# VH-VL binders against q9umr5: the designs that were tried, part 73

Target 1, 268 residues: q9umr5
Amino acid sequence: SYKPVIVVHGLFDSSYSFRHLLEYINETHPGTVVTVLDLFDGRESLRPLWEQVQGFREAVVPIMAKAPQGVHLICYSQGGLVCRALLSVMDDHNVDSFISLSSPQMGQYGDTDYLKWLFPTSMRSNLYRICYSPWGQEFSICNYWHDPHHDDLYLNASSFLALINGERDHPNATVWRKNFLRVGHLVLIGGPDDGVITPWQSSFFGFYDANETVLEMEEQLVYLRDSFGLKTLLARGAIVRCPMAGISHTAWHSNRTLYETCIEPWLS

## First folded at step 3 (VH-VL)

Design gb17 (framework fv_mavrilimumab)
Fold by ESMFold2-Fast, scan of step 3:
Structure gb17 (fold): chain C 268 residues (1-268), chain A 123 residues (1-123), chain B 111 residues (1-111)
Amino acid sequence: as target 1 above (268 residues)
Amino acid sequence: QVQLVQSGAEVKKPGASVKVSCKVSGYTLTEYSIHWVRQAPGKGLEWMGGFDPEDGYTVYAQRFQGRVTMTEDTSTDTAYMELSSLRSEDTAVYYCATQYYDILTGRYPFDYWGQGTMVTVSS
Amino acid sequence: QSVLTQPPSVSGAPGQRVTISCTGSSSNIGSGYDVSWYQQLPGTAPKLLIYGNNNRPSGVPDRFSGSKSGTSASLAITGLQAEDEADYYCQSYDSSLSAYVFGGGTKLTVL
C-alpha cells in the first residue's frame, strides 16, 4: 500500500485548491490516504509562520504516528517554508518525500498583487522598513521577506527564515539540522513563469546577491557551510530538482504534466 | 444584492429534453461561477456540475456526463442547464447556485441559490 | 461510495442545544476538504448557513457554529428557536468521485 500524503497549502489558500492534485494521486496511486491540512486558510495564512508551524505540527503528529512506514509531504508556496520548519522542530518525523511546490526557500523579493493587498502603497524597495520591524514580523509574508539590498537587516530582524536557514545563530540549530537530515528525499519544483515567487530560483535555494544577480544553491553560504544539511543531502543523492516552464503560481497543483513529471515518481 | 431567478416548471415525456434557465442580477456572470444541484421529491441534494473558474471550464458529475450540457450567455447574464434523454427518475427540483472565491477566508461557498425549477417526467 | 452520513432527524426544546453530525470518509472530509452547511425551510431553496470552520454569512446569528475533526463535521445550534425547524444539509468535495457531495439531510424538530 502507498504511504499517506499530507498537503500544506500557501498564502490566501484553502483545501479546495488541491482537488486536481488529489484526483491525480488517486488515479496513479489508488488507495493513498491524502490529507490536506485545513488550517490557517485565507487571511489566517498571514499569521506568523512559527504560529502556523505549531498548529500544523499538532495536525501531522497523529497522521505520522499511524503510518510507521513513513509519510510524504507536498507543500505549496508559503507552505513549503512551514514544512521546512516542521522537519527541523520534530524530533520524530518519518517523512520520506518532502515535495516543495514553488516555495520561496531563500525568501521573496518581488512586488505581487498579494503583497499590494496587505501593503498597497509599498514598493519592494521600501517594504524592508515594515517587514524588519517587530510589528512586521507578526505577518507570515514578512517572515520570509529577503531584501538583498538590506541583508544585514534581514539577518538581524527575520524571526523565521534567517533562523531556519541557519543564516543567523539559534540555540536549537544543531538539533534542527539533525532532524531535517532524516528526510528521505527533498524534491524541489519551480519555474521561470511562476510570476509570484521572485526570484523563481528561490524555490531551488538560489537567490539574489546585492546586485540582483541570482546565485544558485551551491554558491550560497547556507549550502557551503551546510547550515541545515543541504550539502549533506545533495551528497547522499537526496535532492531532486524539477524545474518546469509555462506554469503560473496558482497552477502548480493542477497541472497534469507537472504532476506526472515531478510529483508522481516520489509517491511510493 | 445577488438574485438568481429560474425559469418556470416543466412537464416532459420520457426521452425528451429540458432546458432550465437561471437569470442572474446584482452581479455579472464573469464575477462568479454557476453550479447546478437537483433534489428529487422527499430526497436530498445532488450536485450535477458547474463552471470551475480556476480551470476555466465546465465540469460535470460522472452520472450526468453525456446527458447534461451547461452553458452561459454573458450578454444576458443567464446560465442554462439542458438535460436530455429524460427518465422518470429525473423528476426533481433543479437549482442553480453561485460559487465565489472569498479571499478573506480562502473558501468557495455556494452562497446564493435560485428558487428552483420543478421538472416532472411522466408518461 | 463516499456518502456523507447525517442522522435523519434530531429534536430539541426551545432554548436548548442540538448538534447535527456529518460523517464522511478519507476521500472527502478526511482529505481536508471544507464542510458547508445549508438550511432548507419547507418549500424553499437551500440557504448557506455555515462555510468552512465557523464562518457565517452576514445575517446568520452566532448561535449557529460548525466544527470539523478527522472524517467528521458537526453543526451546533444553541438557544434553539421555533424558526430553526428545517432540514439541514452538510456538503463537502470528494476527490474519488471528483464531485461535490451532500449529506442525506437532517430534519430538525423544535418541540
Scores: ipSAE 0.094, ipTM 0.690, lowest interface PAE 7.0, mean pLDDT 89

Design gb18 (framework fv_mavrilimumab)
Fold by ESMFold2-Fast, scan of step 3:
Structure gb18 (fold): chain C 268 residues (1-268), chain A 123 residues (1-123), chain B 111 residues (1-111)
Amino acid sequence: as target 1 above (268 residues)
Amino acid sequence: QVQLVQSGAEVKKPGASVKVSCKVSGYTLTRLSIHWVRQAPGKGLEWMGGFDPEYGKTVYAQRFQGRVTMTEDTSTDTAYMELSSLRSEDTAVYYCATQYYDILTGRYPFDYWGQGTMVTVSS
Amino acid sequence: QSVLTQPPSVSGAPGQRVTISCTGSSSNIGAGYDVSWYQQLPGTAPKLLIYGNSNRPSGVPDRFSGSKSGTSASLAITGLQAEDEADYYCQSYDSSLRGYVFGGGTKLTVL
């Protein structure tokens, strides 16, 4: 009787990371059908996010069709951005809870092991030169690279994040907003000890200004302009914020206290 | 499987410009960049320039700066190399080549090559 | 001139082992930049033979191996065959030039 749960993994990740999450769901909501999507695994997670959105869309359509009562999405890290776009491009999605596990919703601006593997000689201050080229935009991580010191380049060159956030105009923006607003609950999870998502407040639609001072969601132009529906969702009572300290990036899907506090209540 | 097909041979007079094309097929856009390398008759390989992902821009070898322009048209999957103010010393086979960046081992230098375009500069 | 130094020629008989050296400097191989090797058969475009110092692309026989030490690299060919007769080029990146550099090339003659 519980709604099915669809899980979307993150960068350099696969379904194998979610064994503890599935165990927790089975214990608290026995009988829940959980589908962890094995698409764009490992290095394929570097493919452009719009390509990933198309592939994941094809995979979720039959699952949603079999569940007229609705489904829940649990989307981890980069996967949260895939889910953002899914909710916008699907005219008929029936998602109740969209649970975003430490996803860089306003983008990423930080040095991590993942960036050093891709661009070993680059610092975060220099990565804009790679990412804001047409070639760079063929890598998923560059699709949400948001350099606060080169916001003009981000707005002009981002082929994904700037568009789904409504920071740059797109012909489909009105339809994307309407579709996104169909979601029942937007559950945002993240915390200061993540160590990968930078700034960690990006998981809550906060982000750096040009001085690297974090401005929270309500001070962002995307919120103030209601570009894709955040202000409307907040007014409707549909946004849940669940920050938790002490959790590293690879532990969001394997911490029982986090699950019980932030995820379990939203899996009707 | 990546395949690079270059435009045909050119004969130019000194002072003219030449524009060589390189059409890409079978490639995955996610990690490919195009570089240009030339080889004078009976001589070795000389890198001219190409898109450098670490710098996020097209970079040119110092000896060609000011004379070479490299562009890409993603709508036609075609890269171009234009060399101006041609001299007899520019007579060479010009190759385009792809560079595939492997995330775990670093970058692969030049993994696929075009067949080459002979450019002859003569009066 | 080439930034990476290779011997202009090397020769061997079928079945023998030959080694081709590639000598760089502190701004390229010595700075930790990987070395790749290319084989150019007469009248053809170069073909990637070794990348990342010692890795072989699919289809390259294990008779070809690469190594790197300090500011130099080497290509070893064991069980030399007539079809190995070609020009061989090493290649790396140079931080001071901010660009890719090739060796001058080595002509391998199979006697």
Scores: ipSAE 0.000, ipTM 0.401, lowest interface PAE 14.3, mean pLDDT 87

Design gb19 (framework fv_modakafusp)
Fold by ESMFold2-Fast, scan of step 3:
Structure gb19 (fold): chain C 268 residues (1-268), chain A 123 residues (1-123), chain B 107 residues (1-107)
Amino acid sequence: as target 1 above (268 residues)
Amino acid sequence: EVQLVQSGAEVKKPGATVKISCKVSGYTFTDYYMNWVQQAPGKGLEWMGWIDPEDGRTDVAEKFQGRVTITADTSTDTAYMELSSLRSEDTAVYYCATQYYDILTGRYPFDYWGQGTTVTVSS
Amino acid sequence: DIQMTQSPSSLSASVGDRVTITCKASQDISNYVDWYQQKPGKAPKLLIYAASNLQTGVPSRFSGSGSGTDFTFTISSLQPEDIATYYCQQYDNLPLTFGGGTKVEIK
């Protein structure tokens, strides 16, 4: 039988967005138990990411306990960051494939409709003032705001992303790295036509330098220092990169070709 | 009672440097970005750059990179724009202007402009 | 750079007429556009911010609308004191860019 699949949604999203994904899985892997977690839906997705990690942790523990052969995670957009932290804080996870659907793994530096709704007169260049305040860090989207022009503020103020990426020290870093390294496969999916994730290469652990030139994963200090295990996973052959052009941000979970090419092969 | 007061008119020779000041009052200087805008005679508005007075960070439009230096003195609540290697095409009115938004309401509470400084470049 | 194409470059209208000016951004800027009025020899004055919001103290005959790439500025009933050049300006991304301006004159 196939391993169970756990789905974690994104910002201003809910379980209903994944109806097509569930149909695809049922067609190609009939009998798979798929659980789409219906937590932190809609506006609740703005809650601090550490709060979301705690809630999702409580939901996944019984699912993992019932599946001794392992589970797969499919984590969309902001949900990919929740899953990153989940894999690090759980001493006993049994995740085989972690499938990250267009998630800003190195952060976000670009305007979105969500940011414009929350901060309608802000500019990308001045959002660091709000996001790197204590008040701003109470919003999930600010937990992964990564202004390449204020990297010192990001490193000091980010209560979430800088810590899980090992860019700032944390007492639990060694344990988090050990836990994350238990994952079987890290499947990274994203593409240039996403239109929301900026830079789109953030989905592959690439990001802007201070001149807004994108540096890929292998040039990041996080990778070079092996802060949470990316270099080790790559050496093990456990990182899969699956870029696809022509897919907008809201279509990653409902495109059949994307599913067949990038997701289906990893749902043993 | 927000006021932006700019230094007086300047007449310069080609190749000279001009430094224009913009002294602010009526608000906290470090809370607002200070912009500099050029307007050639009979022409439209062109953004030159801005400064965040809190950390001194600047962004300058490509056209002016290498010739424009924007600075801020928090002890006197004064912003400066220095333009070097002056050419006849730099003859213009130069404005300082603030843009601010209230974080809680998400809207700009004000937008204030200095009165302008006329710079004439002539031999 | 985001290009702001403003139209028309000039117009003549009679007192009491409805005046409409348009501004088109070369890419999606959501609602991050302001409108300014500039009278001869004076600094620009903010009239509309964030596409559709009337600045405090500005007469209600001035309004703005639009989102994405297409924006409109309207004077519902032109008054003699409204003779000026009007500019749109985007603040979605650096460098900040202005439209070319629209000179409004009485015929």
Scores: ipSAE 0.000, ipTM 0.411, lowest interface PAE 14.6, mean pLDDT 88

Design gb2 (framework fv_mavrilimumab)
Fold by ESMFold2-Fast, scan of step 3:
Structure gb2 (fold): chain C 268 residues (1-268), chain A 123 residues (1-123), chain B 111 residues (1-111)
Amino acid sequence: as target 1 above (268 residues)
Amino acid sequence: QVQLVQSGAEVKKPGASVKVSCKVSGYTLTELSIHWVRQAPGKGLEWMGGFDPEDGETVYAQRFQGRVTMTEDTSTDTAYMELSSLRSEDTAVYYCATGYYTLWSGKYPFDYWGQGTMVTVSS
Amino acid sequence: QSVLTQPPSVSGAPGQRVTISCTGSSSNIGAGYDVSWYQQLPGTAPKLLIYGNSNRPSGVPDRFSGSKSGTSASLAITGLQAEDEADYYCQSYDSSLSGWVFGGGTKLTVL
């Protein structure tokens, strides 16, 4: 039989977004137990990411315990960061495939309609003033705001992303790395036409330098230092990159060609 | 599984108002974008209005502005469409349809439809 | 009057291919807005057939396919069957109207 699949949604999202994904899985892997977690839906997705990690952790424990052969994670957008943290803080996870579906793994630096709702007058160049305050860090979107022109503030103020990426030292870093390295496959999905994730290469651990030139994963200090295991996973052959053009941010979970190409092969 | 169940057929006189209901089950009404579409006998589909998540508001088609009101009662998971100052040309089947919405996630298709409510306007 | 233009009718024989066009403008399909297609059998509510230009919902056979180019979209039906006899509607969003627009509908006759 097939391993269970756990789905974690994104910002301003809920389980209903994944109805097409569930249909695809049922067609290609009939009998798969798919659990789409109905936690932190809609506006609750704005709660601090560490709070979301704790809630999702409590929800996934019994699912993992019932599946000794392992589980797969499909984590969309902001949900991919939640799953990154889950894999690091859980010393007993049994995740085989972690499928990261257009998630800003190195952070976000771009004007989007999501940000205009929360901060209507702010431009991306000025959002660091809000996000890197203690108040701003109480909002999930600010937990992964990564302004390449204020990297010093990002490193000091980010309560979430800088820590899970090992960009700033943390007492638990060695344990988090050991836990993350238990994952069977890290499947990275994203593309240039996403329109929300900026730069889109953030989904593949690439990001802007101070001149807004994108440097790919292998040029990042977090990779070179192997801060949480990316270099080790790549050497093990455990990282899969699946870029696809022509897909907008809200279509990653509902495009059949993407599913067949990037997701289906990893759902043993 | 989302289901939309509409109220029964109505016969109205010109100048009256009609209020059609659409009861949602299988999902939370507050997370769905409800739209109203009508179809005159033997004619095509005409969008009347619905919730636009990109603007964060209910939007009405220009020809119905001032005559149509779309409301929701979240306590009963029921959406309503009220059309006033009825004319014989308003005789049509009125459908509610739902697209899933998230704030600013884009325009979604109308993936579930009610069975339709026939409204006949005659003297 | 429809904002999106469809032919009023199209016909084909069983097993053949038909294509239904949907012509828009720079304020809708030409502006990059996605196209959806609906099938309406006599006496029934419309059913979503294609969304996001080319994606099929679960239960829609792969003989139905959608495409978009410039200001136009098309629905292709291969291996025509008698059960395909229905009205077909395209739909997109129009920025000038700030609302959803439908095509006038195409009646498919399987001869």
Scores: ipSAE 0.000, ipTM 0.417, lowest interface PAE 13.9, mean pLDDT 87

Design gb20 (framework fv_modakafusp)
Fold by ESMFold2-Fast, scan of step 3:
Structure gb20 (fold): chain C 268 residues (1-268), chain A 123 residues (1-123), chain B 107 residues (1-107)
Amino acid sequence: as target 1 above (268 residues)
Amino acid sequence: EVQLVQSGAEVKKPGATVKISCKVSGYTFTNYYMNWVQQAPGKGLEWMGWIDPRDGSTDVAEKFQGRVTITADTSTDTAYMELSSLRSEDTAVYYCATQYYDILTGRYPFDYWGQGTTVTVSS
Amino acid sequence: DIQMTQSPSSLSASVGDRVTITCKASQDINNYVDWYQQKPGKAPKLLIYYASNLETGVPSRFSGSGSGTDFTFTISSLQPEDIATYYCQQYDSYPWTFGGGTKVEIK
């Protein structure tokens, strides 16, 4: 009797990306009910993250209700941020393992082909002008754009990441923290050869300071202030860190060694 | 489990028309493009065309334009490839193969293949 | 159309040998090349995707490398069950095109 697994995809992505992951789970945990959510696929992944959170919430409620022993979440790339918010807004979630596959948990500050599709002439140094506008905040990628050289603009304009990280005050912050702390395990996966998530340490709650020096999770104000529960989870022994070199951004869900090392142990 | 099952072997006269089916199971038919690939005896693989079964839009390789019609029936999860005005050089094995394709995110491999349908054109 | 030039067209090698097959694209295709194995009477089977990624269930002796226009497929230690024809395919630009194939036989 294995707990059900719910899979949430990333930016410009779909359920197709997880065909190998489903094979691995079936081999090691036969009989596991795996639901890959076909919501906000492809271009729809550009919708505002709060809209995506609402849609995914509606999809996961009946799955969680049918599994009183608990469920596991596997959330890839941008999907990891959706799952972060789900755990905060749901006062009744029963998530045991939240497995975050190379997700920009502290945000993104790097040029990617996806950004060039939307903003062909933009560089990472000037994207803050677009992303920190009301229009830009209607795009998911801008909801977690975190320019370390314009932190005041990020804190003021981010409608999603700054709020869910507790970097800016919100009326629901106390309830969101309480809800997030219900998670059994926070499993963080990422690596230096990802090539998309910048800095790659964002997948482990590390991020750039104003000089673009990466500071790890334990040096972040969000951790030190315990804004949404990271310090409490770490003290509880509930945070698992699983970095792996040699894996590109599109391969996290299709690498057998990665699955066996970082994912398989957390699928009870 | 994903499976693509093609119709059986056909023997046709020159000038005839052949219609090959490819029935899918184990995935959502409309989420993938269906490709058709020709392989002449002892020769390599040649792409013929594809269909987006969601809206029925098709594109066909220049060599086959005017003779190939690709269709899909979403009620039976079946794709079809019809080749008209058959010639001896159309003797080949024909494969269907699925592919996820999205203009913004990129391109994906032909992950699922049918078993092939042998078409023989003889006098 | 993008032309995929595959070489050699055929080869014979002994069990345990390292086998190398190459594909050259007529223009830059980034990493959008896949490698397929086709055994007699069977449909092609995906072995390597996106130039260098090993498909699940495929033995680790198979590998791919390269980017841009020059791509290599390698069998590090040839086994009897590897007798087949191998094809590269580009999917960077429509229409999709395959290489001419390499027939691998054991002597």
Scores: ipSAE 0.000, ipTM 0.398, lowest interface PAE 15.5, mean pLDDT 88

Design gb3 (framework fv_mavrilimumab)
Fold by ESMFold2-Fast, scan of step 3:
Structure gb3 (fold): chain C 268 residues (1-268), chain A 123 residues (1-123), chain B 111 residues (1-111)
Amino acid sequence: as target 1 above (268 residues)
Amino acid sequence: QVQLVQSGAEVKKPGASVKVSCKVSGYTLTELSIHWVRQAPGKGLEWMGGFDPEDGETVYAQRFQGRVTMTEDTSTDTAYMELSSLRSEDTAVYYCATEPYSIRTGRYYFDYWGQGTMVTVSS
Amino acid sequence: QSVLTQPPSVSGAPGQRVTISCTGSSSNIGAGYDVSWYQQLPGTAPKLLIYGNSNRPSGVPDRFSGSKSGTSASLAITGLQAEDEADYYCQSYDSSLSGWVFGGGTKLTVL
């Protein structure tokens, strides 16, 4: 029988956004128990990411406890960061495949409709003034705002992403790394036509340097220092990269070819 | 505030077709997904179809496939539902309803409903 | 027959608590799809009462609450009032039908 699947949605999203994904899973893996978590839906997805991590943690504990063979996680967009933190803070998770659908794993630096809705007059070049304040850190999108021109401010002010990436020291870092390393597979999905995640390579742990040149995962200090286990996972053969062109940000969970190529193989 | 205003009651003979309209105000059709739901006298709600923003296409319930056509005129913010080959069993109140779909909201549910259009099929 | 099963009727006295169940299957509620609830007063269009299992639209009093567990959902109404007398419908998405499905409706009578 198939392991249960837990789905975590993204910014301004809800469980209904995954109608097609659930259809695909039912077709290829009939009988799979799929739980799409309906916490922090819509505007509540703007709540601080640590608050969301706590809520999702409480929801996944009983699901994992009932599945001793393990579970799979499918985490979309911002939800991929929630799942990153879940895997670090839970010292007893039994996640086999963590499937990250176009999530800004190294952060976000781009003007998008999400930003314009929240901060209509802000440009990406000056958003650091808002996001790296205590007030700004009360919004989920600011928790993973990563301005490459103000990296010192990011490292000092980020209450979430800099900590889970091990870019700033934290008392729990060693335990978080140990917990994250229990994952069976880290499946990274993303692509150049996403249109929202900027740079799109953030979904693969790549990111801008100070000149806005993208450096890939293996060139990142967090990888080279193995801060939370990426180098160890890669050496273990546990990281899967599945880039695909032609897919916009809101279509990752509703494209059949993407599902068959990047997701289906990891749902044992 | 979103408001949906539907066309008036219709009386049709078996075998005819009916086209019901639904004018949207307070939002543009490009920010919404319109669905059609019917309710026979004294009976429950039955979904007929609607726009699926994930597919970019209109989808119809299997029972109505081949008989129903749903269209939109974005220049007048009006949605239409045409049902052909009418039978006495098609006598019902027909509702249009909105499912919000946008990056700003991320919500999927039928948040606003039209007042309903009674379609009576009799000879 | 409706895809989602609701009791045809429930009744209560003013001030009491009533619950309305909505039972689905593995292709809808059991697959993780959210449940919404609609209130229909006699002669009127349905009105959204609860969305996303437990969220209330602006203007819906907190006497109305929704919950979901396994393949089922429930609508709870506390402090029952005469104005609550209406038909109540649950709704979800069904993957096997590739479409929205409604419960058969529950007539709430306030005595």
Scores: ipSAE 0.000, ipTM 0.517, lowest interface PAE 11.5, mean pLDDT 88

Design gb4 (framework fv_mavrilimumab)
Fold by ESMFold2-Fast, scan of step 3:
Structure gb4 (fold): chain C 268 residues (1-268), chain A 123 residues (1-123), chain B 111 residues (1-111)
Amino acid sequence: as target 1 above (268 residues)
Amino acid sequence: QVQLVQSGAEVKKPGASVKVSCKVSGYTLTELSIHWVRQAPGKGLEWMGGFDPEDGETVYAQRFQGRVTMTEDTSTDTAYMELSSLRSEDTAVYYCATDYFGLLSGRWPFDYWGQGTMVTVSS
Amino acid sequence: QSVLTQPPSVSGAPGQRVTISCTGSSSNIGAGYDVSWYQQLPGTAPKLLIYGNSNRPSGVPDRFSGSKSGTSASLAITGLQAEDEADYYCQSYDSSLSGWVFGGGTKLTVL
């Protein structure tokens, strides 16, 4: 009787990382059908996000079709951006709860081991030179690189995040907004001890201004203009914010207290 | 989207200088490092040097030191490579190519290339 | 003089696998600098084929792959096609020279 749950993993990740999450769901909602999608695993997670969106879309269509009462999405890290795009491009999704686990919803601006694997001599101050090239936009991590000191380049060059956030115009923007607004609940999870997502408030649609001062969601133009429906969702009472301290980036899907507090209540 | 368009073929006498241009479109020149690579007929690629407009820094390969000058005109998004004291062995196709990370990275790649400029040095 | 060593030529029949080696030293590939590969069709400028040892730009088919081990790198082409007949160049950065270096090039002939 519980709605099926679809799980989308993050950068350099795979379905194996979610074994504890599956245990928690089985304990609290026995009989739930959970599908952890084994697409774009490991290094393939570096493929352009629009390519990943297409592949994940093909995988979720039959799952959603078999569940007329709806499904839930749990989307981790980079996977949360894939799910943002899925909810916008699918004219017929039936997602109830979209649970975003520490996903850089307004982008990433921080030196991390993941970025250093691909760009070992880069620093956050100069990565914009690579990421905002057509070549850089062939990497998923550059699709959500958001340098607050070069916001004009981000707006012009981002082939993914600026478009799904409605920060740059797109012919399909009105349809994408209409589709996204069909979601029942947008559950945002993240915290200050993540250590990877920078700023951590990106998980809650907050982000740096040009002085690296964090502005929260309600101060963002994307919210104020209601570009893809955040203001409308908040007015409906459909946005849930669940920050938690003490959780590192790779632990969001394996912390029982986090699960019980932030995830369990939204799995019907 | 990024395109590099180079100046036309040139024929020069030994001892002369040649200045090849590379017009960048589809991106801002000031955010790209420009490298110059030559290829003699039937031979391989040889890196000559690069220019990073953000730093204003140039790095020239040792064998071209004193003969090559790389500059830019940001108002026209055009990079230049001037080679002086031309010899018959300088007959080659000269390419410009982009490096998005600049001279600081040392980690490549040259992802967009101009069409090449044939420079023939003959008496 | 090329500081990265490639075989001057390789050949294969359509549908076969060919591998092109690129041998460096401790100051370039061995120092951890990444390897790019460029394809040059007759009469054209080089085109980026592989970067960061093993990554493909948009539009490059997955039958092209790169790898790196120690001081060497290799380019593998599977399902060889007539259109692959070209010169292939490896490239890396050399810390001793403080500059970019290319391999001598490999002419691929599709039999």
Scores: ipSAE 0.000, ipTM 0.432, lowest interface PAE 13.8, mean pLDDT 88

